Miniprotein binders against b1l550. Designs and how they scored, part 70

Target 1, 279 residues: b1l550
Amino acid sequence: MRLPEELLERARDIHSEAPSHRIKLDRVGSFGLKVPVEFKGFLLLAEADVWVSLPEGRRGVDLSRQVEAIYELSNPPKDPFSLCREAAISLLEKLNYADSSGVSIRFDAPLQDGESLKYYGVEISSIASDEIINKIRVEILGMTACPCTAELIRAYKSSEIAATHTQRSLGILEVSTKAEHPDPDKLASIIERAMSSPLRTYTKRPDEGGLVIRSLSNARLAEDVVREMIHLFLEEFGHLPEDTHILAAVRSMESVHMHDIYAERSFSLDEIRKEISSH
Key: E = the ipSAE of ESMFold2; O = the ipSAE of OpenDDE; V2 = 0.75 times the mean of E and O plus 0.25 times the DockQ between their complexes.

## First folded at step 7 (miniprotein)

Design k2f
Fold by ESMFold2-Fast, scan of step 7:
Structure k2f (fold): chain B 279 residues (1-279), chain A 94 residues (1-94)
Amino acid sequence: as target 1 above (279 residues)
Amino acid sequence: GEIRVTVEIEKDGKRIRFLYRFSSPEELEKALKEIERIIRMKGADRVRITVEASSEEEAERLADELRELAERLGYDEIEVTREGNRFTVEAERE
């Protein structure tokens, strides 16, 4: 049932009214929308947030126009990167009082690995004003092995067997750039290559043994993993604009502790190149 | 192999700029389709697209494709400027 449209003639336009307090709001929007996206041959159900800035003289945002902006561009489903950028631009076109708009889309990306399938976390955003800033965050689990305990055990018994504790570690790469979003598969690959070994959804016994031996033979501190991630990132994505900002981080879920170990570094491409060239 | 594309679109005093970097023909095709959709969506009065590529040949080919895109979109003033391996396509409706 729809109420008669003639009631709209008597209803106040609440959103266009002056607010009780003349205060700008940075983000007003529709959060937790479900949108289908096409990602590298997969049809996925993603979660999206859309928002705009609200000027001090306007009481509210037209939320229905926000939903229109993303849904018009999501049917048929398209890649989440184009959807993110185009929806952010569409929001500014539809909501002319806004100074800026943003769209964030998150999903679990399938990653094929021989006979297994695994997933990694992706969150992308585009923020539009007089330019577009694109941001992507990739999170994937890997394995690390402690070199300190390995050395202690080796010293204790002079054993040929490198024994140490292993744990799941979460690798994180976040990139903010004026260029298009980096390929998340490449970011996930960088993270996994920086780890002692990658993880898999399922393994046969010989493959499981191989991963354990690989991690024990490639023991790395969380600090080592972050530095390696940065090194590999620069090899793959050093061509991005110099003001591109990167966060590289590792959270190691230490099997011998009740707490985690965390290491991170944030930098711009300009900053890191000057630092490296000073050595 | 690396190609850089800078797009500036303007309508009614509002301007937006965005960048592309890619190395494959598939990425190029996708970028051109996105650029077209954005221009149509905004109803842009003026568009400026700058292309830089590793080779002059590649940059010229891209500039030609962008000029054809501007023509298909109905722009009546189209200028192409060259500086080495950098080409700029400026399009405006009068």
Scores: ipSAE 0.353, ipTM 0.765, lowest interface PAE 3.6, mean pLDDT 84

Design k2g
Fold by ESMFold2-Fast, scan of step 7:
Structure k2g (fold): chain B 279 residues (1-279), chain A 94 residues (1-94)
Amino acid sequence: as target 1 above (279 residues)
Amino acid sequence: GEIRVTVEIEKDGKRIRFLYRFDDPEELEKALKEIERIIRMKGADRVRITVEASSEEEAERLADELRELAERLGYDEIEVTREGNRFTVEAERE
């Protein structure tokens, strides 16, 4: 049921009133919105958060204008990167009391994997003020094989292929930059190439054997994977602004332990280049 | 080669600055379409786009394309300035 619109003229404008305490809020918005996006030929259901800063003298945010901003830009569905950036800018236009705005969009990205698809996690954001800062986080599973156990078995007795344990490992690349969002498929590719081998959605027994042999022949510590991810990232994305910030991490679900192994490194492009040049 | 684009758009005294860094011409075309949509959506009074490429010829070609974009967007006053391999296109509405 719709109440008469005339009631809006009589009701107090609560959002424009003075708050109980004159405190600025960093993020006020609509979280968990479902939005369709077009990603590399696929129509996907994404989850979005939209927010703005709220000044100390204003009680609340016009939430309907926030939802309007993203929905107007999501019909017809468009690529999530343009949606993210354009919606952040639109929020500042529609909500003139805000000093900053932000949009975050999360979805599972498909990758062609033989005759099937596999999926990796993507979260992107754009934060707009007097500049726009774009952030992307990519997570994808791969396989790692332990070089330590491989060396012990090789010392004991081994054929051409070292025997060792293998496990699923989660690779993570997060990039925060003033330039456009990096292509998530390229970030996922960097992670997979840094691993002992990628994972497959399905495989026949001969192909499964080949995957295992590849992993065993390319045994890597979590620490090795993180360093290789950084190396490959610099080859692909070294052109980004020097103040671009990166997090590279691996969480290895060790098959021989009750716990996981984790390795990470955060850095700016300026910082890492100085470090590499000083050795 | 590497292409660097800096976009500054202004509406009612508020300015937003954002960057693009490319090595692929397809990515550049996508960025130009996004820039156009943002300018139209915001109704920007003034835009300043700076392009820098490895060659002066490449930067000039991109600057010309951006000048054409500003013309299509209906800006009354468009100026292009050059400093080596850096070109700046400034457009504003009267």
Scores: ipSAE 0.415, ipTM 0.792, lowest interface PAE 3.0, mean pLDDT 85

Design k2h (at its last look DockQ between E and O 0.01; V2 from the best seeds 0.00; counts 0 for: pae E 23.7 > 1.5, placed apart)
Fold by OpenDDE base, look of step 8:
Structure k2h (fold): chain B 279 residues (1-279), chain A 94 residues (1-94)
Amino acid sequence: as target 1 above (279 residues)
Amino acid sequence: GEIRVTVEIEKDGKRIRFLYRVTSPEELEKVLKEIERIIRMKGADRVRITVEASSEEEAERLADEFRELAERLGYDEIEVTREGNRFTVEAERE
């Protein structure tokens, strides 16, 4: 049932009223929107959150206008990075009472794996105020082989190639920067290269055997993976602003334990450069 | 004037709808390219493109462009219908 438009003239504008308590809110918006995006030639349905700040003197946000802002920019579908940044800016322009806006977009990114596809998780955000801050989080699964068990078995059997347990590990790179969002494929590649081996969607038996052998030859602790991620990140993205903030993390779903092993390092580029230069 | 383009793609019984609002010629070109890309990517058995413009002449011109697009994409059966300033191009592929 659609209410007559004339009712809008009679009804109080509730969101423009003064609130009972004059308190500023940091984020008010719509979460869990679905928006089409184009990524690497794929048309994807992404999940999006949009929000703005609310001043103390305003009761509510024009939520409909927020939704309109992102969907206007979503047609035709465009890359999610541009959408994210443009929407954040548009929100701030359209909702002029807000001093800050934000957009978050989440999707699974396709990644070529031989004749098939695998994927990695992407969450991007842009926060607009006096400055624009862009954030990207990439998550991809890989495989790790345990060097500790390998060493124990080697010592026990005196074998050249020691067996060890392997497990799935989730690698995470999160980057916050005033620059444009870093390339997600490059971030995913860094994570995969930091692990013992990548996961494969499509593998034949000989390839599978080779994958496992490779993993064994590159046995790594969770700590090793994080350190390697940081090293590779610095090589690839050392050109980013010094105030760029990075989180490198790994969650190893250990196959011999009921719990996961987790390791992380949070740092800024200037901080980590100083640390490395001191050695 | 504002041009509204609705694209409906049907493949294997699934329908996907895209709505475009175009306010400039430059934007229109981008939309046309995007529509072509989507159709090619989805490999649709049936495509319905509806164009609504401020004038009948403009809508007709756009409909002609979409017809040509459908032809280029290899659709065999193309029908164009008019309802005022709204043109619908329906294309089917055997």
Scores: ipSAE 0.000, ipTM 0.163, lowest interface PAE 17.3, mean pLDDT 86
Fold by ESMFold2, look of step 8:
Structure k2h (fold): chain B 279 residues (1-279), chain A 94 residues (1-94)
Amino acid sequence: as target 1 above (279 residues)
Amino acid sequence: GEIRVTVEIEKDGKRIRFLYRVTSPEELEKVLKEIERIIRMKGADRVRITVEASSEEEAERLADEFRELAERLGYDEIEVTREGNRFTVEAERE
């Protein structure tokens, strides 16, 4: 049942009242919205969160205007980065009592993998206030091969056997910057190049053998994968603002152990350049 | 129940984390041996072990086991902090 709009004139505007307890809220919004996006020729159904700050003197947020802000901009579908930034700006315009707004968009990005596709995780956000801060997190699976076990096996009777344990590893790059969002494909490429070998959606035995050989020839510790990700990131994105913040991490799902290994480093561009220059 | 163990080691200002999920007493014994092996092999200056147990009673018992592990590894300064089902063992050496 649809109620007459005339009732809005008779009812109290609960949202604009002062609350019983005057406490500012940092994020009030709608989470888990489904929005269409166009990404590199693919039409994807992404998951979005939208929010604003709520001052201590306002009881509630106009949630319908939040949903309106992002859905108006998502029809027709457009690239998720423009949608994210534009929706964050639109939220501040529509909800002018807020000091800040935020939009997050999550999707699985397709990546060409021979004759088929594979996917990697992307989450972007834009937080608008006096300025806009853009954040992107990319997660992609690759393969790592243990160099310690490889060396032990090589040393066995000076053997010609090249073997070690291999496993899936999840690489993570997260970037927070005042510049535009970095291209997620470039971040994914950095992560994959830092690993021993990329993963494939399917392989036949000759292709599978090549994948394993590649991983063995590029055996790396989890620590070295993180270091390589940082090196490659600086080569490609060292031009970003000095206060850009990065998290580089890997979670290795060790095939011969009952546990995962995790390594990470967070830094600003200013911080890491000083560290490297001191060596 | 499920026990979550996070081991963070630090050497020369660089940190590495390991995560374990343990569902049985047999797995726990293997995990304790594995943790000891890894810490000895890496030669860490500092170690931080965080455990989330399934109960406060289990956390109290495990805190003693992990303190003893740090002592066997020869760390000079060992501090254990407990809060509910969770505890942290921090160990340092020169």
Scores: ipSAE 0.000, ipTM 0.114, lowest interface PAE 23.7, mean pLDDT 82
Fold by ESMFold2-Fast, scan of step 7:
Structure k2h (fold): chain B 279 residues (1-279), chain A 94 residues (1-94)
Amino acid sequence: as target 1 above (279 residues)
Amino acid sequence: GEIRVTVEIEKDGKRIRFLYRVTSPEELEKVLKEIERIIRMKGADRVRITVEASSEEEAERLADEFRELAERLGYDEIEVTREGNRFTVEAERE
């Protein structure tokens, strides 16, 4: 059923009315929208949230204009980073009462893995006001091997090849910056290189054996992985603005324990450089 | 080397500033297209684009590309200023 549009002229404009309570709201929007995106040659189904700030004197947000903003920019599908930034700016243009706008887009990113694909998690956002702040979070699984148990077993067996427990570990890099979003493939690569070894979608026995030997030869504590991720991040992305904020974290799903091990560090680029330069 | 692009767009007295730190030619092409789409979408009255690169020749080439973009978008007043390897393109509609 479709009512005549002429009725809109007689109906109250609820959104423009004064609210019962004069309170500002930080985020009002449409959450869980399905949007197609183009990522490195793949057409992917992503999930998006869009929002704006609502001033204390206005009852509601025009939600239809929010959906219009992102859908107009998603046809044809484009890369999720440009979509994120452009949609945030479009929201401010379409909803001029708002002081700020934001867009978040989540998807599983394909990554070439031999002749197959593996996937890692990506969440990006752009928040627009008088400047744009871009945020990206990348999560990817890898393998860690315990150096403490390796050393103990080496002493017991007098073996040059240490035996130890291995486990899946989740690596996390989150970056908030005034510059464009960092390339998530590079962030995923940093995480994998910091670990004892990457994980694979499929391996034959010789390749599986090589992966295990790689991890055993490169045993690392969760703490070691976080420090290495920070080191590699600075080598790749040290050119970002000094006020860029980073979270580096690892959650190790310890195979010999009922609990996980977690290590993290949050920092700004200017903070970490001063720390590394200290005597 | 690193190319730094700062874009400021203004419409109806409201200004938005955003940055790009580009390290590859492919990234630069995407950035240029995005900047054009944003300017068109916003319908900006004023645009200021500052470009800085290690090479003065590269920065000047990019400033010229932004000047041409402003001309194609119909800006009436376009001014390019230089301070070493930093070029600023300012465009305004009357």
Scores: ipSAE 0.455, ipTM 0.813, lowest interface PAE 2.8, mean pLDDT 85
ESMFold2 (binder alone), look of step 8: mean pLDDT 82; pTM 0.821

Design k2i
Fold by ESMFold2-Fast, scan of step 7:
Structure k2i (fold): chain B 279 residues (1-279), chain A 94 residues (1-94)
Amino acid sequence: as target 1 above (279 residues)
Amino acid sequence: GEIRVTVEFEKDGKRIRFLYRFTSPEELEKALKEILRIIRMKGADRVRITVEASSEEEARRLADKLRELAERLGYDEIEVRREGNRFTVEAERE
């Protein structure tokens, strides 16, 4: 059942009316949309937010055009990076009153882990205006081992392999750039390589023992992990534009404490190069 | 060698830019196809693609490919300008 088209002829166009107060809004849109995406051979269900800027003289945004922009581009499913960029551009095309548009897409990315899979978090966005800015955030769990306790036990026992406490740590890399989105698998790899060891979905006891020994032999503070992540990022992605902005962070869920430890650094590529080169 | 790409297009008075960095020609070709698909979808009237390749030969090959892609998308006026390992393709549709 549809209402008669005659109702459209006499109904007010609320969105095009002047607002109660002439104030521009930065982001108005449809949030929490479910969208299928194709990621590295997997069909995944992602969650998307879409928005545009709203000028001071317009009461509302045509939300149906926002949903159309995403759904036209998501059928058939495509890679989330292309979908993100294309949808942001399409929003500016469809909604000519907007000065900027944005799209964010979130999903859990599968990563091959021996004979099994593990998952890490990905959030990507594209914000379009007179230029386009691409942002990606990757979060993955790993293992850290405390070097302070390790050194104390080594001194006490004169052991070659120090005993210490281990814990799960969440590594975070976020990149904002005018270039295309960095490959999230490479960002996840950087995070895991900076940790004492990666976590596994399933291990047999011999493999588990090896993983534990590796982490104990590679004990790192949260601060060490952040610095290593930055170092590895520069080796892999140092070619990005100089105004690329990065956030590197670690949240360590300390097994010997009731609280977590957190370390972070945000920087532009230009800023960090000058800092390292200052000597 | 590193390949740097800047894509600019204009629609409804708005100019939108994309910047890309690539280490292989294959990665560049995939990205360019996607960018051109976006441009076609929104009906951009003017497009400017600037590429800085690792060599003059690579620049020439990529310029030829981009010209062909612009023609297939229905652009009427296509100009290619090349200087060493850098080239710019400007395409316009009436």
Scores: ipSAE 0.000, ipTM 0.265, lowest interface PAE 17.1, mean pLDDT 80

Design k2j
Fold by ESMFold2-Fast, scan of step 7:
Structure k2j (fold): chain B 279 residues (1-279), chain A 94 residues (1-94)
Amino acid sequence: as target 1 above (279 residues)
Amino acid sequence: GEIRVTVEIEKDGKRIRFLYRFTSPEELEKALKEIERIIRMKGADRVRITVEASSEELLRRLADKLRELAERLGYDEIEVRREGNRFTVEAERE
């Protein structure tokens, strides 16, 4: 049964009370919310987390106001970038005791691939305080081929295209910036171009053969892929603010090992330019 | 050339600053709509928008659009300043 609203007058306001211990909390919020978003012509069901900082003198956060902040802005569905930034700002407006707020939105982004679809993972966030920091992480699978084994096979039996092992590799680009979020389709394109070849949802046998031959002709170490991703990133996004931070990484699911190979580099735009110019 | 937009909004002594970096007029239109929504949501009493671009024609067009935006948002005092390749709109209500 629905309780009488008059009980609100007698009930304690638990959240505004002093806590048992005066300790600040960095993130308190509603996690795993389902929100509709409009992404490049697609209506998608995304997963969202919203949070605020909680001062040491306050026992709890008004979780209802957090949910209101994101759902008010998601009807009608809008692009997830604007939703992320606007919801983070709305949280600070609605919850005036908070020093900072954040919103993260995750979804699988569709890519047209002929008559089929393929997809890549996207996570975007906005963290608001005196400034807004926007983050985006893109993950997409591609194929790599080992150049070391290729070279050994060429030495063993001459061939224009040497046999070697191939494997799925997960490419990762994460960008943190005070400017707006980079276009995830461009980030996904950078990752795929850095690989030995992209993956497809469906291939007919002649196309599958071509994909394999492309990969074998473009053999790359995980380390090579990371360096190429950084090079391509600088060509496309080198004009972002100099304090923009980037993580480029590859996890190669090695077909000849029981373990994976991982390579990464984190850097700011200012840092990487100085490094490149010093060589 | 790139277009750089810096937005500062203030309400009750609290300020938030955020940036846009883009190269196309279509991206500019989307950014202006988002800026409008954020200002309305916060109910800001002071707004400062700074635009940097290399194109003289683009800066002139942006001057008009930003002034119209401030007027549409109901600000009492609107000041527009140009300095080289930089254009600033400050809007506030008393």
Scores: ipSAE 0.322, ipTM 0.756, lowest interface PAE 4.0, mean pLDDT 85

Design k2k
Fold by ESMFold2-Fast, scan of step 7:
Structure k2k (fold): chain B 279 residues (1-279), chain A 94 residues (1-94)
Amino acid sequence: as target 1 above (279 residues)
Amino acid sequence: GEIRVTVEIEKDGKRIRFLYRFTSPEELRKALKEIERIIRMKGADRVRITVEASSPREAYRLAEELAELAERLGYDTYIFRIEGNRFTVEAERE
């Protein structure tokens, strides 16, 4: 059923009316949209949120215009970074009462791991106003081994070879910048290199043994992993604008505890360089 | 309707600017080979390309095409800012 267009002349324009209370809203939009994206040769189903700011004098947003903004740009599927940035700009253009717009896209990114694939989490956003701010968050699991227990066992047994517990740790890098989104594969690589060892989707017994030995030989505290992630990030992405903001974090799912250990550092490139140069 | 493109090339500390005016996106696309030739000939250390178009969306899409051009030439690129209908692409050599 499609209602006659003549009825539109009689219908109130609810969205343009004054609201019950003159209060500005920061984000109003369509959340949980399913959109296809093309990522490094893979066709993936992503989840998108789109929003705009709403001024205090306007009752509502045109949600149809928001959906049009992203769907016009998603067929055929394109890379999620261009889709994110273009959709944010399109929203601001289509909804002229808004002073800002935003788009967020989430997906699991495939990463080649020998002849198999593993996956890591990616969430990107673009927020458009008088400037565009691009944000990316990458999460990937790795392995850590406890250096404290290793040292205790070494002392107890009077041996140079120590046993210790290992656990899965979630590494997190989040970058907010005026530049384009950093390559998520590079961010994932930084996280994995900072860990005691990477995790695999599939291992055979000899490969599993090697992974454990690597982890034990490279025992790291969550604090060590965060510092190494920051060091590696600066080597790869130190060229980004000085006002670029980074969050580096590790959540270690401790095998000997009922709770997790968490370490993080937030900084701008300007801030971290001043800190490093003061030493 | 006018599209303005400014290409700033830096080599050995010297900066040179090239100003282009186009009446359509299609005209700009025909000029991409000329812009590529100039960047290659100069062997630039850094390139800054600013595009201004009729709308933010058009300017952004043209900026993306210019960023792709610079990437094919071996530069790392990023779109620095939005200033109304104007976008700037920064391109730096690895």
Scores: ipSAE 0.000, ipTM 0.199, lowest interface PAE 20.5, mean pLDDT 81

Design k2l
Fold by ESMFold2-Fast, scan of step 7:
Structure k2l (fold): chain B 279 residues (1-279), chain A 94 residues (1-94)
Amino acid sequence: as target 1 above (279 residues)
Amino acid sequence: GEIRVTVEIEKDGKRIRFLYRFTSPEELEKALKEIIRIIEMKGADRVRITVEASSEEAARRLADKLRELAERLGYDEIEVRREGNRFTVEAERE
């Protein structure tokens, strides 16, 4: 059933009315939308959030216009980066009372793993105002091995490869920039190369043994992994604008403790270059 | 070499600015398609695109392509300005 459009002439425009309190809201929108995206030859189901700023004098946001903005641009499916940027701009065009708009898209990205695939987490966003700020967060699991316990065991019993505890560690790289989104596959690669070893979807016993030996021979503190991620990031992405902000972090799910170890560093490219050059 | 593109579009006094950095022809074609879609979607009455490259010749070729594109999109006033390896294409319509 569809009500007559003539009723719109008589109904109050609730969204345009004054609110109960004159308070500006930073993000008002439609969250958890399912959208198809094309990523490096794959058709993936992504989840999107879309929002706009709401001025202090306006009661509500036209949510139907927000859904139109992203769905018009997602059929046929396109790459999530263009979708993110174009939808953010479209939101400002459709909702002229907003000072800013944003779009966030999250999905699990396939990564070639021998003859199979493994997956890592990607979240991208674009926030539009008088300029566009693009943000990407990549999370991927790897393995770390404890060098402290390795050294203690080596002292106890002389061995070429010391026994130590290993655990899954989550590596995180987040980049905020005025330039286009960095390639998430390259960010995932940086994280994996910084770990004691990568994780695999499928291994046979000889390959599994190799990964374990690699980890034990390349024992790293969470602090070591973060520093290596930063080093590798600068080699690959040092060309980004100097005001680009990066977060590098590792959360190690310690197999010998009831708690995790966490290490992080946030920096701008300008800041880190000055720090490194002063040394 | 690496090419840097800055795009500013304006409609009814509202301006949006965004950047591209790319090194490959594939990245360039993808960026141009997105720029066209955004311009059309917004119905921009003013567009300013700045191209910076490692060589004057590379920047000039892209600026010429952008000028031709602005003409096809129906812009009435098109200016191309140069400062070394940096070219700015400004297009306006009534």
Scores: ipSAE 0.211, ipTM 0.696, lowest interface PAE 5.0, mean pLDDT 85

Design k2m
Fold by ESMFold2-Fast, scan of step 7:
Parts: structure tokens; sequence; C-alpha cells
Structure k2m (fold): chain B 279 residues (1-279), chain A 94 residues (1-94)
């Protein structure tokens, strides 16, 4: 049963009290919330974190107001991008002692693959202060084939058809921008097109052979994949604000080694545009 | 053509700015609905929206839609100005 509300008159307001140490905290909030979202026709259960900054003179944050903010905006379920941005703004409005607020939402995005579905990872966030910074990270598996081993086998057999090792590689694109979140399906497409071949949920033997042949005819180093992802990103999203920051990365789970190969590049649109124009 | 919208909303001296970039009418309709929800949620005292488009006619039409949105939201001081290749919609509530 509920305790009488009259007890609130006698109880100390702990959150509004001065802390033992006057130290500002950057992020205080509710983490690991489950929220329904609507994504491109699918109803998904996403995981959300919500937080606000806490000034040095205040002991605690009103956690119940944080939960109310995101749940009010998640019923009925809406797209996770609008939910992320609107919840961040709502938090800052409801918790007026905060200088900034943030929301992150994570889910596996379904992607149509013939008659089946495959999936890729999405994490988005919005951080609100005097401006909103929107961030999106997309991770999807693809296939890479080693061009070095391919060249050795081709030389050995004196053939233009090369055998080489193939492996699963994780492609990563992360974008931080003052504009709205980029479309994750387009980011996933960029990653897959940069790979030697996409992966599939279901293949019949002829289709599987086709994927392998495609990969072998398009052998790429992790370094090649990162450069191609950047090139394709600039073609699709080059008109985002100049201070947009991008991370492009590949982690190749090398089938011939006990360790992975990793390649990455971080850049702003202003930075990369100057770099490629100087070459 | 590409359309760019910058929204600045202010309440009790606190300001938040956010941007939209879109190329399709469907994206535009979603953005307008979100802008409306954010303004209502924040209870903004002042709103400033900057519209840029490849076509002056398209930018003007969007600015007119945003003016109508501000009217529906109950703002009593609404101004639309052209600043070069941009249209600026400013709405204030007393």
Amino acid sequence: as target 1 above (279 residues)
Amino acid sequence: GEIRVTVEIEKDGKRIRFLYRFTSPEELEKALKEIERIIRMKGADRVRIIVEASSEEEARRLADKLRELAERLGYDEIEVRREGNRFVVTAERE
C-alpha cells in the first residue's frame, strides 16, 4: 500500500540538499530502461539511458521525472530518433537545475534480405544544452577477402581466378551532427557496399557460392574498406554541417589468425574536405 | 532540392537550437510535426525558424507554413523576413 502523502511534509527533500562535497557531476540518470519504438514498420523493444548534469550545490536528481519524461513520449511508440530528441529536450525542461540532458537508445534494426530478415546494430543519442548534438552509430557484419593471399595463389597457379581466406568483418559508422540523425539504413548500405560482400541470414548452395565468388572478385584490406566507406559517406552525406564528426572503422576477424585486424579514421567534414582537395 | 531548417526555441531565457536537412516532402511533414511537438512541450516564449532552400519559391512556401503553425500554436507576434537566400520566421508570446 501507499504511504500517506502527508509524510512528505515531514521528510527531508534529500535531492535538494547540499552535497557533502561541492562537485559537479556530468551524467546522472536512469540507465537500461526498456522502451517500445516504431522503426520503419516494426515495433521493437529498445534499451534507453536518460541523464542530466547535476550542479555542484545539489545532492541528487529527480529520477522519477526522468522515467516519466521518456515513457510519456514513448506511448504510443514512435520512431526512436524523434523520441531521442524530444526526450532530451523534455528532460532539460522538467529538471531546470540541469545545464544539459541526454538520451541514448539502442536496438537491433531489421533489414529485408530476400524472403528473410537480417539485422544491424543501432545506437543513437541526443544531448541537449543550448544546442542539440545528435549522434548515431551503426554496426553491421559483412565479408572481406584477403587480397594478399589471393595474389599469392594467383601467382602460384598462373590464373586470374584467386583463392583466398574470407572472414566476417564488422563495419562501423558513427556520426555526430547538429542536424537530425542520418538514416541508419543508408549508413548500413554504405558499410555493406564498402565490404567484399554482404552477409545473409539464409542462403541456398548456389547463392552461397555466389557470395563467395563476389567476395573473391572484390578482395579488400580493412584499410581499403575504411577508405571506401568514407568515400561513399561523402557522396551520400557530404552536405551535413561542416563540423559534423564521423568515425569510420572496420574490425576484421581474420580466419587465419588468432587476433583481429582493426582500421579506423575519425574526421570532421571540414577536415576531410581540405585533405582530399590538397591531393 | 535540399531544404535546411534551423529551429531556435527559448523559454525563461534558456535557448535550444536544432537543425533539419531533407530532400523529400515526406521528410518535411515529419519534421514539421516534430517541431510542433517540441514547441508545445517546451512552452516556448519565443521561436525563430530559419529556412533555406535551392528555390526561393519553395523556401517562401515553407516559411508560410511555419507562420501558420505559429498562429495555430497561439503566438501573437509573428514576423516573416527575407534575409538574402533565407527566410526567417520569428514568433513571440507575451
Scores: ipSAE 0.309, ipTM 0.751, lowest interface PAE 4.1, mean pLDDT 85

